# VHH binders against CLA biosynthesis isomerase (cla-dc), part 21

Target 1, 281 residues: CLA biosynthesis isomerase (cla-dc), of Lactiplantibacillus plantarum (Lactobacillus plantarum) (p0dx41)
Amino acid sequence: MASFIASDQDVKNFLTAPSMNDQEGIGFAYATDEAVLKALIPAPLKLMAPVVCGYVVHMGKPTFSAPYLEESLFALVSYKDKMMGAYPINLLLHGPGAESGVIAGREGAGIPKKLADDIELRRNDNSATATVERHGKTLLNVSWTAGELNDPSIMKQFAGQLALGKEAEMNSFFYKYDIDQHEDGTNHFSNVQLVATQLRSLADQVEPGNLSIQLESTDDDPFGELKVLKPLGAAWFHFDTSVMFNTLKLDEVDAATTMPKLLTGRYDRSFFNPKAATYII
Short names: E, the ipSAE of ESMFold2; O, the ipSAE of OpenDDE; V2, 0.75 times the mean of E and O plus 0.25 times the DockQ between their complexes.

## First folded at step 9 (VHH)

Design f2 (from e1 with G98V; framework vhh_vobarilizumab_d1; at its last look DockQ between E and O 0.01; V2 from the best seeds 0.00; counts 0 for: pae O 11.6 > 2, unsure alone 62.0 < 65, placed apart)
Fold by ESMFold2, look of step 9:
Structure f2 (fold): chain B 281 residues (1-281), chain A 125 residues (1-125)
Amino acid sequence: as target 1 above (281 residues)
Amino acid sequence: EVQLVESGGGLVQPGGSLRLSCAASGFTFSSNYMAWYRQAPGKGRELVAGISSGGSTSYADSVKGRFTISRDNAKNTLYLQMNSLRPEDTAVYYCARVDTFYIKYSGDYEPFDYWGQGTLVTVSS
């Protein structure tokens, strides 16, 4: 019988590590303005390259929801020159499982997830496209055509992490925080901390190719700030399994210098400007 | 905008031949799977032949050995050579781009089969 009180078994099942099984779509990388990208990276993370990576994928068999589509743009970063990985700047989700995916990611690791109005992912033989729409614009339009990369030199950087038939591990870095209310009704940030999620993924398909990519901005989603200076390459890929098997607490960080870099990926402008939405004011 | 324009249909006697053409625009033709479908009066559309970007072909059993699909990537054109035509080949023939992977959860969920307007082939004595 369903109840607002979960059973002991439901609580145990809730704690099972999430998996994004049957993940398939387009991954890509492009060069961008180094100073702009570096400014978006909160300390103590350090930018490793003036490159934006990203993907548009279908999460076909997530363990925490119905299927959904996901977009991300992320930077390549290090923590103290000893842990390397992705720092996602945004993630947009769409589909029947998207709401659950946003809730799970936001609460579990502070992942900067919002809902897209629409995501389309399609492939015909050796060509594929994806689009991501939110708040009146196509924020991202990406195409992959199988064959040569735009810049073949990036193959060495990615080859070991996408070895077919073997599990590979990857870090993703996020910042978690609390919002506490004072007795006078004002809010403050507390417990701002850097965490890393660790993924173990099994790739069984990787098809490199040429990238074509266009970005647009809205006030809520300024994707165009991450200008495409040079497309580097794309790939169609499939992960049979992708398990988030660990979350590490790395550092407590200063709220005043960190939070300005976290809010846009997690909230719309109505949180920052009460005149932007009538029902809020 | 994807556009597919068929031509080459007409009236032909049994045992005759026709060559259908499909001019394609609005997409990277050379990287796409292309197909011919046909629809006889009062029947649903059926696959006749397909060709991958790499040139691999497939055929419906009813046309094997008589029809040949081909492509000219420099001209963005798909062809169907139809030989030994029979009255049962009478149909409207459609050039198609058929996506085999397509995910979209909002709006119109119908798969994108990009179809031309078709060209009528009539086989009668």
Scores: ipSAE 0.154, ipTM 0.653, lowest interface PAE 5.0, mean pLDDT 87
Fold by OpenDDE, look of step 9:
Structure f2 (fold): chain B 281 residues (1-281), chain A 125 residues (1-125)
Amino acid sequence: as target 1 above (281 residues)
Amino acid sequence: EVQLVESGGGLVQPGGSLRLSCAASGFTFSSNYMAWYRQAPGKGRELVAGISSGGSTSYADSVKGRFTISRDNAKNTLYLQMNSLRPEDTAVYYCARVDTFYIKYSGDYEPFDYWGQGTLVTVSS
């Protein structure tokens, strides 16, 4: 019998070790403007390379939702030269499980997730394509062709994460914050903190190849700000398992300095300006 | 129609300097990211330097400290100051509006439809 009341056991099991199992799709990397990318990285994180990484994947067996597709662009960063990992700039989700994925990510881990209008991922024998659409525009068009990387030097950056047949751990850096609604109806951000989410993944398929990539922008999704200067490579990959097993609270940070860099990945312009809501699906 | 016309190439001795220019037309130059690429004989085209609409610059490691990319938005012109030139800098240099990249079967890549004709730079004693 369906009920609005959850059991005590359900509460205890809430988002226990969220896993994105049976994950497959295109991973890619390209060179971008260092100054621009660096400006997007909130303190105290430090940019490691002028490279944008990304993926478009099908999450086939999430433990917290139905299947969904996900796109992300992220930078490689370090925390106090002690921890290295990914700083996701944005994530877009689409499909049956997208709502749950967005909610789980945002509320659970402070992940900058929004819903896409559409994400398509297609593969033939030796190539794959993916498109991401939001607000009537194709924001990302990416293709993988099996073969050599555009730039083999990028392998050192991916080797740790895409080790075939071996469990790999990866840090993802996110910023969490509270929204405080005041009596006058205004909202303020507080308790902004940097966290590191740790993932353990097992790749059972990795196929390197050539990258082709196109980016476009809307006001709400300025993908084009991260200009493609040089495609570096792509890979088709499959994670049998990928589990978030730990979250570390690293630092509290200044809201005024940090929040400007966080809002776009999480909110459309309509949140800032009611008149900005011009798009109608 | 988007037009990019490079100039300033030539023969120089090692250690010499050249300044390349790129005249842009057919688009809002001031709003676009611009870049220089080069292609040496028998090699693929590679990024040399880029400059954002706001003036932020990036360089390939091989040219850092020697090359300077700049732009004059009033003149719709992109520049590449090349100092301390080396024989390995010998190449055809291309001006580009950076936007979309596509890859050829050979593994080479180029911006989509936003290249100039190129200007040859030869560094030789």
Scores: ipSAE 0.008, ipTM 0.236, lowest interface PAE 11.6, mean pLDDT 89
ESMFold2 (binder alone), look of step 9: mean pLDDT 77; pTM 0.766

Design f3 (from e1 with N32Y S53T S58Y D99T T100E; framework vhh_vobarilizumab_d1; at its last look DockQ between E and O 0.12; V2 from the best seeds 0.00; counts 0 for: pae O 8.6 > 2, placed apart)
Fold by ESMFold2, look of step 9:
Structure f3 (fold): chain B 281 residues (1-281), chain A 125 residues (1-125)
Amino acid sequence: as target 1 above (281 residues)
Amino acid sequence: EVQLVESGGGLVQPGGSLRLSCAASGFTFSSYYMAWYRQAPGKGRELVAGISTGGSTYYADSVKGRFTISRDNAKNTLYLQMNSLRPEDTAVYYCARGTEFYIKYSGDYEPFDYWGQGTLVTVSS
């Protein structure tokens, strides 16, 4: 029965591990300016390679929402030389499940999600394209053509992450924080912490090929800061299942040095407008 | 370069038949969903018939039982056999190529990415 008060069973179901099943689309990697990318990575994470990875995918059967399309750009990082994985710089979502996906990711793990105005994903035979639109520009235009990789050495490094027919566990790193208000109305950040989400994924389709990629910027989404110096490769892939089965609390971190690197992926310029009331959600 | 060239249009009396052809080049024809559209004078474009890579067919209600879509993958050619023609079938007929995978949640849904120039079919009254 619908109510603003959830039943005990609804609460139990809410706490079930979320799954992003039936994911399909384009994954890619390109070389970028190492100093620029390194500067975006908050301590204690360390950049592992001057490479931006990303994807544009359809989340066909998520357990927490209707289907949606998702874009991400992420760096490859390590934590204390013990854990390695993705550090997503942004995620843009579009489609009937997108609002729910943004809310779930923001609240659950501090995932830097915003809504795109439009995402298109198209495949014809052995080629595919995707575009991501937000606030008046195409921020990302990516193409995959099956066959020769731009730089085969990169796919060798990532082959274990996309092994067909075998479950792989992957880490993604995020920063969570609270915003607390003092009695005088001013705000401050508290409990700024590094977390890792852990995914168990099963790839049943991986088709490597050539990457062509273009990035553009708006004031709200400065994707062009992550310049494409060299396309490295792309693949069309399908994950049958992808379960987020664990979230680890790794470290408390300094707000002053960390928060400047977190806000743009989570908020638009209206939150920084000097003519508006200053606040952080 | 992808090219679709229609032929076989012309003037026919009601109750007559025509066979349209669409010669395709510049892509792997057998890998694509193919369709026929038509546009009557002063009207919008209408999907008439479609055929999948596996041979499954779709027909608009207005043409079911009278039109037959087919494809010859060896000749890279799409066909539309039009029987029992009526004056309301008068239109320019276009060959269109569809995409194998297409997801878009906003704006115009554009599952077809190439059209030919069209061939005119006139059914006199």
Scores: ipSAE 0.205, ipTM 0.695, lowest interface PAE 4.1, mean pLDDT 88
Fold by OpenDDE, look of step 9:
Structure f3 (fold): chain B 281 residues (1-281), chain A 125 residues (1-125)
Amino acid sequence: as target 1 above (281 residues)
Amino acid sequence: EVQLVESGGGLVQPGGSLRLSCAASGFTFSSYYMAWYRQAPGKGRELVAGISTGGSTYYADSVKGRFTISRDNAKNTLYLQMNSLRPEDTAVYYCARGTEFYIKYSGDYEPFDYWGQGTLVTVSS
């Protein structure tokens, strides 16, 4: 019988080793304006290349939710020139498990997740398309066509993340913080911390191909800020398993300098201005 | 040319079992979400079960615990094991190729682009 009371065991098992198994979709990379991208990266992370990476995938077997679709744009960064990984700028989720995915990511790992209005991912034999919609606008339109990459020089980036039949570890950098509500009704950010979430994934399908990509912006989702200067490539891929097995606390950082770069990926403008919501769905 | 050919249908008594097969050709079977639909006389087509490329499965509430969808990528074949069959399971069963990779729980969304001709399953005493 369903109950509002969870068992002690359930509490102990809360979000244990969250896994995003049975992932499949489009991964992509494109060249962007270096100065713009660098400006989006919070210290102490360092941009490695003027490249935006991203994906639109179906999460088929999350251990913490029903299936859902997820979009992300991320940069390749380093921490102290030792740890390399992804810095996700944004994540949008859609589908039955999207709510749970957003909650788990934000509360559990400090992941910049929001809900999309719609995400579609379609494939034919030699091509696939994905669209991401939020607030009445198509923010992302991406297509993969099986074959050669637009630019073979990007192969090293894909090879590192999408090695067939071999487990690969990847770092994802996030910033966690606390929200403190004061008696006067104001909210403040505190305890801002850089963390590295470590993922172990097994790719059992990787199909390189040509990328076509279009980006659009809204005030709440300024995807167009990351201009497409040159498509580099895309791949259709499938992860059999993908497990978050560890989170490293790396540094405490200054809230005043960090939070401006974190808010958009997490909050709509209405959080800052009650009159900012101007769209009708 | 994409082809889906269902087989295994027939007459069975209530409580009996059948195994349906769908032979796929003309496309990379392993790369596609696959599903079974059924259409009973005088009723609309409904989603019965779906299976992702990674083996994630979906079942309609009416068939949960009784039906099992599976795939053999090496054989380019989709299966539906139907146990504990009921008269209300009587329908033409169709194999479908999916273009989207998730199924809404409502079962109302049809992200499929190719269908087989169907195989008739009749459950009657």
Scores: ipSAE 0.012, ipTM 0.307, lowest interface PAE 8.6, mean pLDDT 89
ESMFold2 (binder alone), look of step 9: mean pLDDT 80; pTM 0.812

Design f4 (from e6 with T103Y; framework vhh_surovatamig_d1; at its last look DockQ between E and O 0.44; V2 from the best seeds 0.00; counts 0 for: pae E 7.7 > 2)
Fold by OpenDDE, look of step 9:
Structure f4 (fold): chain B 281 residues (1-281), chain A 126 residues (1-126)
Amino acid sequence: as target 1 above (281 residues)
Amino acid sequence: EVQLVESGGGLVQPGGSLRLSCAASGFTFSSYYMSWVRQAPGKGLEWVATISTGGGSTYYVDSVKGRFTISRDNAKKSLYLQMNSLRAEDTAVYYCAKVTEFYYKYDSSTGSFDYRGQGTLVTVSS
């Protein structure tokens, strides 16, 4: 019988080794304005290249939810010139599992996730297309065509993570924080912490190809800020398994300097301004 | 010319198993998603399963999940459907289909097909 009371065992098993298995879709990379991208990266992380990476994928068998679609834009960064990995700037989710995915990511790992209005992913022969919509606007339109990369030099960015048949570990950097509501009704951010989530993934399909990409902005999702200067490449890929197996607490950081760079990926402008709640959908 | 030739159908008792095969020719097999679809007597065409080009992803209609397995051998240009725990409602002509477009929709998949074979009849009856 269904119950509002979870068992002790359920509590113990809460988000145990969350895995995004059977992940399939388009990965891509493009050159952007270095100064702009660099400005989006919170300290102490350092930008490694003026490249925006991203994906639009179908999460077929998440261990923590029903299936869903996910979009992300991320930068390649380093921590103390030792740890390298991805810094996701945003993630949008759509589908039956999207709510759970957003909750698990945000509460569990400090991941900047929001819900999209719609995400579509289509494959036609040796090409694929994806669109991401939020607040009545297509924010991202991306296409992959099987073949050669736009710029073969980008291979060094993909080779480590998309090695066929070999497990690869990668770091994703996130910032976790607490929200404290005071008696006067104000909310404050505290205990802002940089963490590295470690993922182990197994790619069993990788098909390089040509990238075509268009970005648009809304106030809540300024995708266009990360201007496409040059498409570099895309790949159709499939991860059989992708497990978050560890989280490293790296640094406590200053809230005042960090939070301005975190809010947009997590909250709409209505959180900051009650008058900003009007959208055409 | 694109050709898809299904085989392996037959009469089987409830709870039984069959393995369907599809031989493909006339196109680059490894470049296309492939599907099985079926048509029961008096009913419309129903999607059963789809497999990605490399075989890394498989999708099934809910009614066959856990019972059917779609697989492919690109070297042999062959598509397979292992059907276990067959039920009366699985009775249908089964077709191998070349996917023109695959649309990812949560736990389901939709696609368009430009070619399918003549089909192979599967009858599940006691």
Scores: ipSAE 0.269, ipTM 0.632, lowest interface PAE 0.9, mean pLDDT 92
Fold by ESMFold2, look of step 9:
Structure f4 (fold): chain B 281 residues (1-281), chain A 126 residues (1-126)
Amino acid sequence: as target 1 above (281 residues)
Amino acid sequence: EVQLVESGGGLVQPGGSLRLSCAASGFTFSSYYMSWVRQAPGKGLEWVATISTGGGSTYYVDSVKGRFTISRDNAKKSLYLQMNSLRAEDTAVYYCAKVTEFYYKYDSSTGSFDYRGQGTLVTVSS
């Protein structure tokens, strides 16, 4: 029977490694202002290219929730010139599993997840479109058309790094932290640390093509700061499996210099300005 | 043009097994979800199973779940349906179908089918 008390087996199952199985959608890359993107990257991570990568996908069979749609923008970074991978700037989730996905990602690995008002992903034959809406604007409108990349010279470097039917390992970097409350009710940050989560992903489908992308900003989601200077390319992809198989604790980092770069991916303006969420009848 | 050629049907006793095949040509097979649909004598078409482009996701009508398995081989441009524990009510002409559109939105979902083959007859009797 149902209970507020979980069984011992439920607790054991809760601790198993999460998987994002049956992922399908549009991946993309575009060039942006290098100085702007560098400024967003907390030490000790270093930006590897003035490129924003991203995706809009359907998470069909996540092990921690019902299905949902997910958007992300991320930078390509290195740690101490020996580990490279993705640094996600944001993730927006929508659908029946989205609330659970935000909770799991925020608590498990410090992933910068928020809820979108709406996400749509549509494919028709050899073209696809996705939109992401939040707080009164379409933050992202992206399309893929099968064929030539916008910049074909980058095929070897950016597109097609995955071999179909073989697992590929990738790093994702996140910053975790605690928010501790003092006896007077005020808060402070502690234990701010850099972690790397290692994923093993199996791609069944990668179809390169042409990117069309438009970004907009709201006060809560300033996507337009990451200007599209040059679209590079897009692909439609499907991962059968994607498993978080390892997590590395890399460094403790300074809260004062780090936290300003973490908050907007995780919180809205109402956390910073009580007038930012005013609702008038 | 698109061609879908079904095979593997026949007469079997209840409880028996058959494996249906569909050879596809005239389109990029690996880019489309594929389905099996069937038409029992004197009845309309019934959806049976669907498989995603890479084969990672499969879906079945309740009446065949646990007995039928849909699969695909993108290198051979072929779709399969393994049918076990066959029953009299599985008697039908089975058609291979290309799914021409799908749409993710958590208000609604929609798909359509393109079936152009002659089908393959499965008869379960004793």
Scores: ipSAE 0.013, ipTM 0.497, lowest interface PAE 7.7, mean pLDDT 85
ESMFold2 (binder alone), look of step 9: mean pLDDT 83; pTM 0.848

Design f5 (framework vhh_surovatamig_d1; at its last look DockQ between E and O 0.57; V2 from the best seeds 0.00; counts 0 for: pae E 10.2 > 2)
Fold by OpenDDE, look of step 9:
Structure f5 (fold): chain B 281 residues (1-281), chain A 124 residues (1-124)
Amino acid sequence: as target 1 above (281 residues)
Amino acid sequence: EVQLVESGGGLVQPGGSLRLSCAASGFTFSSYYMSWVRQAPGKGLEWVATISTGGGSTYYVDSVKGRFTISRDNAKKSLYLQMNSLRAEDTAVYYCAKVTEFTYKYSGTEFDYRGQGTLVTVSS
């Protein structure tokens, strides 16, 4: 019988080794304005290249939710020249498992996740298309066509992450923080921490191809800020397994300098300006 | 000319197993997603399963999950459906289908060609 009371075992098993299994879709990379991208990266992370990476994927068998679609834009960064990985700027989710995915990501790992209005992912023959919609606007339109990359030089940057048939580990950098509500009703951010979430993934399919991509902006989702200067390439890929197996606490960081760069990926403008709530579904 | 020829259908008791095959010709088989669809008597066409070009991704309708397995052999230009733990409700004509578009949100499948089908009857 359904109950509001969870068992002790359930509590013990809460979000254990969350896995995004049976993941497939379009991965892509494009060149962008270096100065703009650098400005989006919080300290102490360092931008490695003026390239925006991203994906639109279907999460077919998450261990923590029903299936859902996910979009992300991320940068390649380093932490004190010790470790490299992805810094996700944003993630949008859609579908039956999207709510759970957002909650798990945000509360569990400090991932900048929001819900999209719609995400579509389609594949036909040797091509695929994806669109991301939020607040009545198509923010992302991306297509993959099997064949040659727009710029083959980009392969060097991704060769380690998409090794076919081998487990690969990757770091994703996130910032976690606390929200403290004061007696006067104000909320403050505290205990801001840089963490690295470590993922182990097994790619069983990678198909390189040509990228076509278009970005648009709203106030809440300024995708257009990361201008496409040059498409570099796309790939259709499938991860049989992808598990978050570890989280490293790297640094405590200054809230005042960090939070401005974190808010948009996590909150709409209405959170800090009630008059900004103009969108009606 | 695109041809899809299904085989392997027959009469089976509840709980039994059956393996369907589809022989494809007239197109580059390895370049297309493939699907099984079925039509029960008096009912509409129902999607059953889809497999990606390389076979790395498989999708199933909920009612067959854990019981049916779709697979392919691109060298043989063949599609298969292993059906285990068959139920009366699985009774249908099963068709092999060439997928033109797959929509991931709800595993939506569109196809332009399907075979003549093979009848699967599950009855005691």
Scores: ipSAE 0.412, ipTM 0.732, lowest interface PAE 0.7, mean pLDDT 93
Fold by ESMFold2, look of step 9:
Structure f5 (fold): chain B 281 residues (1-281), chain A 124 residues (1-124)
Amino acid sequence: as target 1 above (281 residues)
Amino acid sequence: EVQLVESGGGLVQPGGSLRLSCAASGFTFSSYYMSWVRQAPGKGLEWVATISTGGGSTYYVDSVKGRFTISRDNAKKSLYLQMNSLRAEDTAVYYCAKVTEFTYKYSGTEFDYRGQGTLVTVSS
C-alpha cells in the first residue's frame, strides 16, 4: 500500500548505495581559455589542464529512477595535489527519470543539476550526434565519428582512465551548502563544504573518434563562456556498471568567495533578477 | 550479404511462452546493436526491444516490459527474445533487425528489419 509514511524497509532501501548502470553515449574533450576556466573553479580545487571534458549519455538502468538523458561539462581538477578528478560545471537532465535524478544529485552531493527542455542522442553506424536544448537555444551540439582523435597526443591520458573490462575508480568534486532563513526573512548560506563522490565504473565499449562541437549561451545557461579553442577528441562508450560507493567531506569553505561560482549551475536568472522570467508551457 | 533468419514462432494460448531466435550472418554481429520489431496484421511496424553490442544494455517498449527479455550470444551470432505471459495483442510477425540508426529521444526510435520474420499467434 502506498503511504506518505515510508516503511522501515523502504528507509533501509533508500540508504542503499546507488548505481548508474547501462550508461552509453558520447564523451568528449576540448581545449578552452585557461584563465576563463580557472576562474570558475572554487578554492581549494585547482585546475589541472585548460581542458573541458563532457558527455551526453543515456542512463539506461539507474537504481533510483526511470531512464534519462544527461549532459555534463566538467573540468579536471585536483584537491591539494593528492586527489584528482572531475569538477562538473553543469549537468542537464531530460526524460522520465530526470526529475528524480535532479533531486537525488542535489540532495546527495550538491550536484549542479537542472532540467533540459530536450536532449537527443542519435547514432548512425559509425557516427553519432547529440543536442541539448534549453530556454530557446541549442546549448550544445556535438558529433563523434569513429576513427582518429582530433589530437591523438591525449589518447594515452584518457585511454588509461577507461579500459575495457576493468573497473576504474573516479572522483567527482562538488560543493554542498545549507540555506537558512533569519527571523527577518532574509537568507544566508551556512555549512559550505567541498565533498568528493567516489565511483567504480566498468566500461565494456570504448570507440574513439573525431569531435565536432558547438556551444551557445542563454541568460540562464552561459555555455558559450567555455569557448572551444581546439577540439581534442570524442568517443562512444558504454559503462556496464557505475556505483557510487563513498562520499568524503574534504573541507569547509568560505561562503562569500565560493557561492558566486555555484549559483548559475543550480539556479536560473529569476533567482537573481526580479524582472527575469521564462515562460515554457 | 546480410542475412537474418528468425525462428521459434507459433500458436500459443494466452499466458503462454515462446522463445524467438535469430541467426545472423554476412556482417560482424558483435559490432551492432540488435532489435526485435513486430508488425500486427493491418498495422505498422512497432519496435519491441533493443540490445547493445556487448549485451550490457537492454531496452523495451512499455507494453512488453517485465514479460519479454532480449539477449544475444556473440560467439554464436544469435539474437533471442524470451516472451512470457503472452497476450492476444502480442500477435504479430516478429523481425530481427540490425540497428544502423537509433535515437535516444523520449518520443520514439528509428529501426529497420532484414528478415522475413516469424509469426507469433496468441489465441484461445
Scores: ipSAE 0.005, ipTM 0.437, lowest interface PAE 10.2, mean pLDDT 85
ESMFold2 (binder alone), look of step 9: mean pLDDT 82; pTM 0.835

